# VH-VL binders against DNA polymerase sliding clamp 1 (pcn1): the designs that were tried, part 1

No score or structure here was measured in a lab: all are predicted.

Target 1, 249 residues: DNA polymerase sliding clamp 1 (pcn1), of Pyrobaculum aerophilum (q8zty0)
Amino acid sequence: MAKQVLTYIDAKEFAYIIDSISVLVEEANFLIRNDGLYLRALDVSRTAMVDLAIPKESFEEFPEVEELRFGLNFKELKKLLRRVKKGDKISMEFEEGRVRIKLIGKSVRSIVVPSIEVVGEELPTPKVVYTAMVKAASDVLATAVKDADAVADEVKFEASEEALIISASSDKGEVEVKLDKNSELVYEFDVKEPASARFSLEYLVDITSKTSKISDIVTIELATAKPIYLSFDIPAGGKISYFIAPRVE
Structure headers, positions and changes below count from the first letter of each chain, unless a header shows other numbers; antibody chains are not in Kabat numbers.
F, E and O are the ipSAE of ESMFold2-Fast, ESMFold2 and OpenDDE, as the mean of both directions, binder to target and target to binder. V2 is 0.75 times the mean of E and O plus 0.25 times the DockQ between their complexes.
[cut] marks letters that were taken out.
The coordinates of atoms that the task and the answers printed are left out; those that the model quotes come from them. Centres of patches stay.

## First folded at step 13 (VH-VL)

Design q4
Fold by OpenDDE, look of step 13:
Structure q4 (fold): chain C 249 residues (1-249), chain A 131 residues (1-131), chain B 103 residues (1-103)
Amino acid sequence: as target 1 above (249 residues)
Amino acid sequence: QVQLQQSGPGLVKPSQTLSLTCAISGDSVSSNSAAWNWIRQSPSRGLEWLGRTYYRSKWYNDYAESVKSRITINPDTSKNQFSLQLNSVTPEDTAVYYCARDLGSPESIEDYFGPDAFDIWGQGTMVTVSS
Amino acid sequence: DIQMTQSPSSLSASVGDRVTITCRASQSISSYLHWYQQKPGKAPKLLIYYASSLQSGVPSRFSGSGSGTDFTLTISSLQPEDFATYYCQQEYTFGQGTKVEIK
């Protein structure tokens, strides 16, 4: 069988991608198709889903396959990725039952990890008709969520024709962040119908904090009492996105 | 025990509106862990999902693309029932119509993949479209 | 759109026989497949949910297996009351049905 190699130019960015994915799962299956690299996984509680799509154009080298599936343990992978420096490339060579990972910089480091089969099949996409869409600075969302986490276990998103309000309240205090549609931190704002939903902060804090390191812009899609959809464009190409199920009153 | 009881006419003329009602007992039409569906069955088209209504802080409706322009499913909380209206019927709409419940967990992502398993069904109503 | 194809469309069997029905999805649907039994003049009855979970009150002779695109419903020992039509379902789509008839 022909050697299959995947090379991502920015190893540091790849490390951040792995960090973002690992918020929900400790291990997951990657899928290589003829047009890109993909990953979709649910957390153990089935309350959140992560989706990754990186087109083949984002890679310096890309395997010539119709489909290749491989699973990785992110804890082990992150140990290696901690040593990544700016300017390094990351390359994966796929062998039978193993993956050789190379960090390419001033020196070349190579490790071999097992290709694991993570239990799980291709997941469907949530069917949600969203009524509100807001594109904003990702750090604003991350900060708002962090502030909410300081006072409560849940956060409320409310979208109106005028603004998106992120709020939390408990006996510890109250937090409210208002993103006006005309704010310089809001790049797009489209609310067809007002939307309101509450979400657990369990994953949201880490999701927003880690993904903000990858992308400066976040797209927020909201519908009343429906899963929130957060999407982040990867600078080199690709998208990482999340669905988080709402809390029911 | 949850039960669904259907009612409505079994004969409708072409171009008229088909109307059926499904009464719920043992559960609430506004349950946040259920959705209320209409499904029809014919020899030519088999089992066909038509749409559903469900309450999640507000009322939602999902309709099949094949009937979206003609279908309306409405809940009635006062009577704990939901109805089906299908406008501009043709002989192709002749079928046995069923109301059915699917269960879900609104705090799970899986609840939003689409209709779940239909665990409770009405008795069915044969509707014939004929002049 | 996802298409569901059952095989066979019909089969003849005797009491005590092992019966296997297959359902194939046009694309991977993980384990989100359900099985129903329908008798003439009656509404479908849920048998198996999520590919392999037995619905409450359903006899243990019924079982489901599979994931991805290929699924099977098995009746380990066919009983007289099991002669019926069986359907698989994924979200909005039903299979065309498999009629189990008496030999």
Scores: ipSAE 0.816, ipTM 0.893, lowest interface PAE 0.5, mean pLDDT 94
Fold by ESMFold2, look of step 14:
Structure q4 (fold): chain C 249 residues (1-249), chain A 131 residues (1-131), chain B 103 residues (1-103)
Amino acid sequence: as target 1 above (249 residues)
Amino acid sequence: QVQLQQSGPGLVKPSQTLSLTCAISGDSVSSNSAAWNWIRQSPSRGLEWLGRTYYRSKWYNDYAESVKSRITINPDTSKNQFSLQLNSVTPEDTAVYYCARDLGSPESIEDYFGPDAFDIWGQGTMVTVSS
Amino acid sequence: DIQMTQSPSSLSASVGDRVTITCRASQSISSYLHWYQQKPGKAPKLLIYYASSLQSGVPSRFSGSGSGTDFTLTISSLQPEDFATYYCQQEYTFGQGTKVEIK
């Protein structure tokens, strides 16, 4: 008998969040608890993980439940979200086997989608001791990985005490982007130990391009030959973040 | 087939250093998908993980908090082996010591959720700490 | 800091019996739990990894199940070579063991 509705004031921001998640997965489970909305999923190849946490305080209306789990296919949800206008709110009403989604603006537009069973286990947080952290402008990272993608299939991140270097090379050319720790585009720089790792560009380009519409700032964490951690603070509260496994020799 | 062969003394005096070696055949100590562990077993504590060493573009070590101040695990790539050094031993360190491999997939995120199972074990070395 | 509790600590059984052993974690651990068999004077031997996956060369009478905090190892028809001590493991923590003895 608990009310099972959530309402997010900025429907456009919510649309960007969904778009960012869908880079990795076509469907996933959302988890509503008494303190917030959560999602954690691996892509099909199990090389990348997305993690979403939005506290209940970020919602205008939030369900009074201990736990509510529902799976959604993002294709239909994204189709509705393309119609979001500035100033719209988004509301989700949870019923047995279905979710009623409303875009609330001058008028109310709604769609009903099935709640699907997405098979999966609860995923723990990857255990990595990071030795380098850089907080920088997110569009600089997005541009750097897009430039690397023009040249190669993988990118190298190297953190030293003085700079973060993002580079790629192949017989088609070379790219190098240097983020000096004193650059105006670097907001925090903490390198306890130099770190170097290589990553596939398959996910990085889309992740960084989509998430730069959510946050102007990215936090990058590195350790040698360990997954890279990218996190983006959501302006209304919460965080979307990614782990991407390294390439090995 | 992969095999682990242990060697080292079975008797160590209190306050001295326990030193064991594990030789690897059929795999490399620098394998980028394996980690090399020491685990001990005693009646009072049962099976107890002590630490590991592994190579992922550089050498990493992880040690159990209970022994972190006294333990060192070193690879030796030229001999394809790894060692255990445990300083300042007491009779509480009396145990059967095992080396063991865990095998993972570092290009998968799941590899970083925790160690994989220990699929290959050495034969065990009984170490007694007494005067 | 996860603690693993096995039950029972020992049991007596006859050849042909169905045997079940449980392992409870102090916190949810997904499916990252492993099972080992150890005979006297020998190293542990991996039986089951990730709660339910059978290690190569292990007889199909062994099976594992469970998720979250509660896991079981089952021997569908106990054989003479199965009298041993069984351990569960998650992370770097082992259970204290379950000894399976001849009745």
Scores: ipSAE 0.734, ipTM 0.841, lowest interface PAE 0.7, mean pLDDT 90

Design q5
Fold by ESMFold2, look of step 13:
Structure q5 (fold): chain C 249 residues (1-249), chain A 131 residues (1-131), chain B 103 residues (1-103)
Amino acid sequence: as target 1 above (249 residues)
Amino acid sequence: QVQLQQSGPGLVKPSQTLSLTCAISGDSVSSNSAAWNWIRQSPSRGLEWLGRTYYRSKWYNDYAESVKSRITINPDTSKNQFSLQLNSVTPEDTAVYYCARDEGSPESIEDYFGPDAFDIWGQGTMVTVSS
Amino acid sequence: DIQMTQSPSSLSASVGDRVTITCRASQSISRYLHWYQQKPGKAPKLLIYYASSLQSGVPSRFSGSGSGTDFTLTISSLQPEDFATYYCQQEYTFGQGTKVEIK
């Protein structure tokens, strides 16, 4: 059997991807299929889900397998990824019960980590018919969410035919961010039906902060009192996205 | 203790509209964690989900593709009930009709994979479609 | 669409027997499978939700197991009142049922 190797050209971008996933989970299964790399996981409270899909064409080297599943603990992986230098590639070599991870640059630095058993099976895609979609600068969303966090534990998203309004209020204060459909920071605005929902800020600050390092653009999808969908296109190809369940009044 | 009580005629002529009502006790039709379903059972198709209505800041309906063009499910908050209307019935619509609750956790992503289990059922209504 | 294949279609067993009923999905459904009991002339009754969680008021002789595509319902010691048809369910799809007959 040939040694199975996965190589990603931009180790720094891969580090951002791992950091973004680790907002929700400390460990998860990666799934390699003949067409790409996949990951889908729920956080412990089951209020948020992360979804990663990277096509095989985005890799310099990709395993020839029908299916390869492996679990990793992100704490140890992130420790290695802090050592990434400009221009490094990252390589993963899959062995029985182990993964050899290399940072390939001026020198080759490597560790071997166990492939752990992560309990859980493939998760379905949430069944939501979204009525509002906004593509905007990802930093604007990150700033809006951070401002909301300063005053409250939850944030309200309201999409109308004219604007997306992100707001929070408490006895500490009030915040409102209005993203007009004609703003230069809004790249697409498609509201078939107005939508309104509230979400916990528990993960949103870190999700938006981490993913803005991957993509300058966020796609936001809403439906009244349904999970929010946030997606970020990966420059080398593929997508990382999140579903966050709504708060019930 | 939540209970569902069904009512409606058991005989319907072909091409007419089948109409049933399900009354709710011990819960609200506008509960923000429940959904209110109609399910039928026949020898030819077994247990078959038809659709549901539920309130999450607005009223939602989900309908099975097989009946989507003929079905309407409406809540009645004043009577704490929900109804089934199935238009243009044929003998193939002969079945025992049940109303049922699925009680979920809308603050969990898992709630959006599909309905939770149907934990409360009405007593059933045999509906025969015959001339 | 996910198909649910339930087996056997019927079985006969004696009081005290261990009974196992299986449900296989055409695609992985993880733990999102439920089991119901239906007695003649009655509505279905929820027994097991999320593959293995016992519904309140259901006797402990009932248990469920499995994940992915293969799921089982087990009755550890069959009782006379367990004569019924048993169904699995995932999303909006039900299995065809397994009829359990006792003497």
Scores: ipSAE 0.771, ipTM 0.856, lowest interface PAE 0.7, mean pLDDT 90
Fold by OpenDDE, fold request of step 15:
Structure q5 (fold): chain C 249 residues (1-249), chain A 131 residues (1-131), chain B 103 residues (1-103)
Amino acid sequence: as target 1 above (249 residues)
Amino acid sequence: QVQLQQSGPGLVKPSQTLSLTCAISGDSVSSNSAAWNWIRQSPSRGLEWLGRTYYRSKWYNDYAESVKSRITINPDTSKNQFSLQLNSVTPEDTAVYYCARDEGSPESIEDYFGPDAFDIWGQGTMVTVSS
Amino acid sequence: DIQMTQSPSSLSASVGDRVTITCRASQSISRYLHWYQQKPGKAPKLLIYYASSLQSGVPSRFSGSGSGTDFTLTISSLQPEDFATYYCQQEYTFGQGTKVEIK
């Protein structure tokens, strides 16, 4: 079997991607197809899903395969990624049963990890018709969610024709962040039908904080009492996105 | 126990509207943990999911693309039932029609992959489209 | 769109036989597959949900296995009441059915 190599130029960006994925799962299967790298995984409670798609054009080197599946433990990978510096590259060499991961910078660090088969295969796509879409500064969302987390365990998203309101309330206090459709921090605003939903803050705080390091822009899609969809464009190409199931009354 | 009882005419003329009703007992049509489906079966097309209605803070409907332009599924909370209306029928719509329930957990992502297992079924209604 | 294909379309078996029915998806569907039994003039009856979970009230001789693209329904020892048509289902799509007939 010929050795296949995958090289991502910006190792720091890749580290952020791994951090973002790790919010939901400790390990997951990657899928390499002829057009890109893919990952889809559910958290243990099955309340949130992460999806990653990076086109082959985002890589300096890309395996020439029809399909290659490999699982990684992110705890082990993060040990190496902690050493990432600006300008470093990350390379993965695929061998039978194992993956050699190299951090390429002023020096070259290498680890070999087993190619694990994580339980579960490609998951279906959640089928939700969204009625509200807001593209805004990712740090605004992260801050709003963080503020909500300070007072409650859940956060409410309400989209109207005029604004997106992120709010939380408990005995500890109340938080409300209003994003007006005409705000400079809102880049796109499309609400076909008002939407309202509540979500657990369990993952949202980390998701939004980690992903904001990847992209300055977040796309928020909402539908009443439906999963929220958050998507972040990766600068090198591709997208990382999340579905978070709503809390129901 | 949950039961579904179907009713409606078994004969419809071409171009007319097929109408069926499914009465629910033992559960609520507005349950946030259930969806209420219509499925039909014919020798030519096999089992075919047509659509569903369910309540999640508001009423939602999902329809199969094949009948989307002609189908309406409506809940009736006052009678705890839901109905099927299929317009402009043709002989190709001749089939046994079933109402069915699929349960789910709205707080799970899996609930949004589509209909889950149909654990409760109506008795079925044979509908023949002919002149 | 995902295509579901059952095999065989029909089979003949005797009481006591081990019967195996296969359902194949055109792409991976993880464990999100369900099995039904249908007798003439009756509505389908749920047998197995999520590939391998036995529905309440269903005899233990029924079992399901598989994940991804290939799934199997097994009847360990066919009983007289098991002669019927069996269907797999994934989301909106049903298999074409497998008729289990008396040999």
Scores: ipSAE 0.915, ipTM 0.945, lowest interface PAE 0.4, mean pLDDT 95
Fold by OpenDDE, fold request of step 15:
Structure q5 (fold): chain C 249 residues (1-249), chain A 131 residues (1-131), chain B 103 residues (1-103)
Amino acid sequence: as target 1 above (249 residues)
Amino acid sequence: QVQLQQSGPGLVKPSQTLSLTCAISGDSVSSNSAAWNWIRQSPSRGLEWLGRTYYRSKWYNDYAESVKSRITINPDTSKNQFSLQLNSVTPEDTAVYYCARDEGSPESIEDYFGPDAFDIWGQGTMVTVSS
Amino acid sequence: DIQMTQSPSSLSASVGDRVTITCRASQSISRYLHWYQQKPGKAPKLLIYYASSLQSGVPSRFSGSGSGTDFTLTISSLQPEDFATYYCQQEYTFGQGTKVEIK
């Protein structure tokens, strides 16, 4: 078989993608189809899901296959990615049972890793009808979540026709961040019905912090007592998104 | 022990409304860890999920696309039961109708993939649509 | 939409036989598959959930395996009370059923 190669131009961006995904999982399966690269994985507790979709147009080189599945351990991959410099490319060469990963810059660094069969198959999509959508600066969300984390283990999201309120409270204190629909940091605001839900901060802090390095904009979708949906557009193309299950009141 | 007891007429005329009730014992219709479903079975269509109702801080309903325009599932907290209404019935709606529970974990993403395993079933009600 | 296809549609077996029923999904559904037993005039009864977990009260001779698109229900030693129709289920969709009859 002909050598199949996947090349992503911005290795630094790819490193941030891996860093974000690794918040939920230590390893995961990638799926290459004729139109792009995909990943979907649940954390060990099944309380959060990450979804990655990058179109083939975002790649300099893309395998000509109907379907190619490969699993990677992110701990090992991140060791290589820590040495990424601005301007570097990342390339993956797929061989039988192995993947050669190259960082291409002033010098070429290469590692060969086994193609791991990660437990789990293609996961279904959560079926949630959302009633509130807010598109805002990603750093605003990250900061709000970080503030909440300082006082509590859970955070509450409340969407009304006027604003999105992110709040947390405990014996340590209270935090409230109000995003008005007319704020310059809010780019889109659509609330069909008020929505309220609580979420664990276990993953949310790192997800928002790390993924905000990829995209300056985040789309937040809410429904009462339903999973929150966070979506980040990747500048090179594609999207990384998350579902986080609600906490029961 | 959780039990479901169905009731309602077994004969409905075409264009009329099919109405069934499912009484719950041993659990609450407003449980945040359960959903209450209607499923029917016929030789031509096999087992077919119709819809469900469940409480998660508010009431939610999910309906199958095939009956969405004609179906209503309503909870009754006062009687701890839920009902099925199917409007404008035709002979194609002739089937054995079952109420069933799927137990879920709302704090798990898996709970939102769709109906889970149906662990508790009603006894079934044969409904014939005929003039 | 996901389609569930069982095989065979029917089979004949004797008491003590090992019986295997398969269910195939049109696309990968991980382990989100459940098995039911139904006897004439009765509601379906949950046997196996999440591909391989035995429902409480179900005899150990029943087992489930598989992941992705191909799943199997196995009865290690068929008993007289096991003659029935078996169904697989994924979310909103049921298989067409497999009738296990007396040989």
Scores: ipSAE 0.913, ipTM 0.943, lowest interface PAE 0.4, mean pLDDT 95

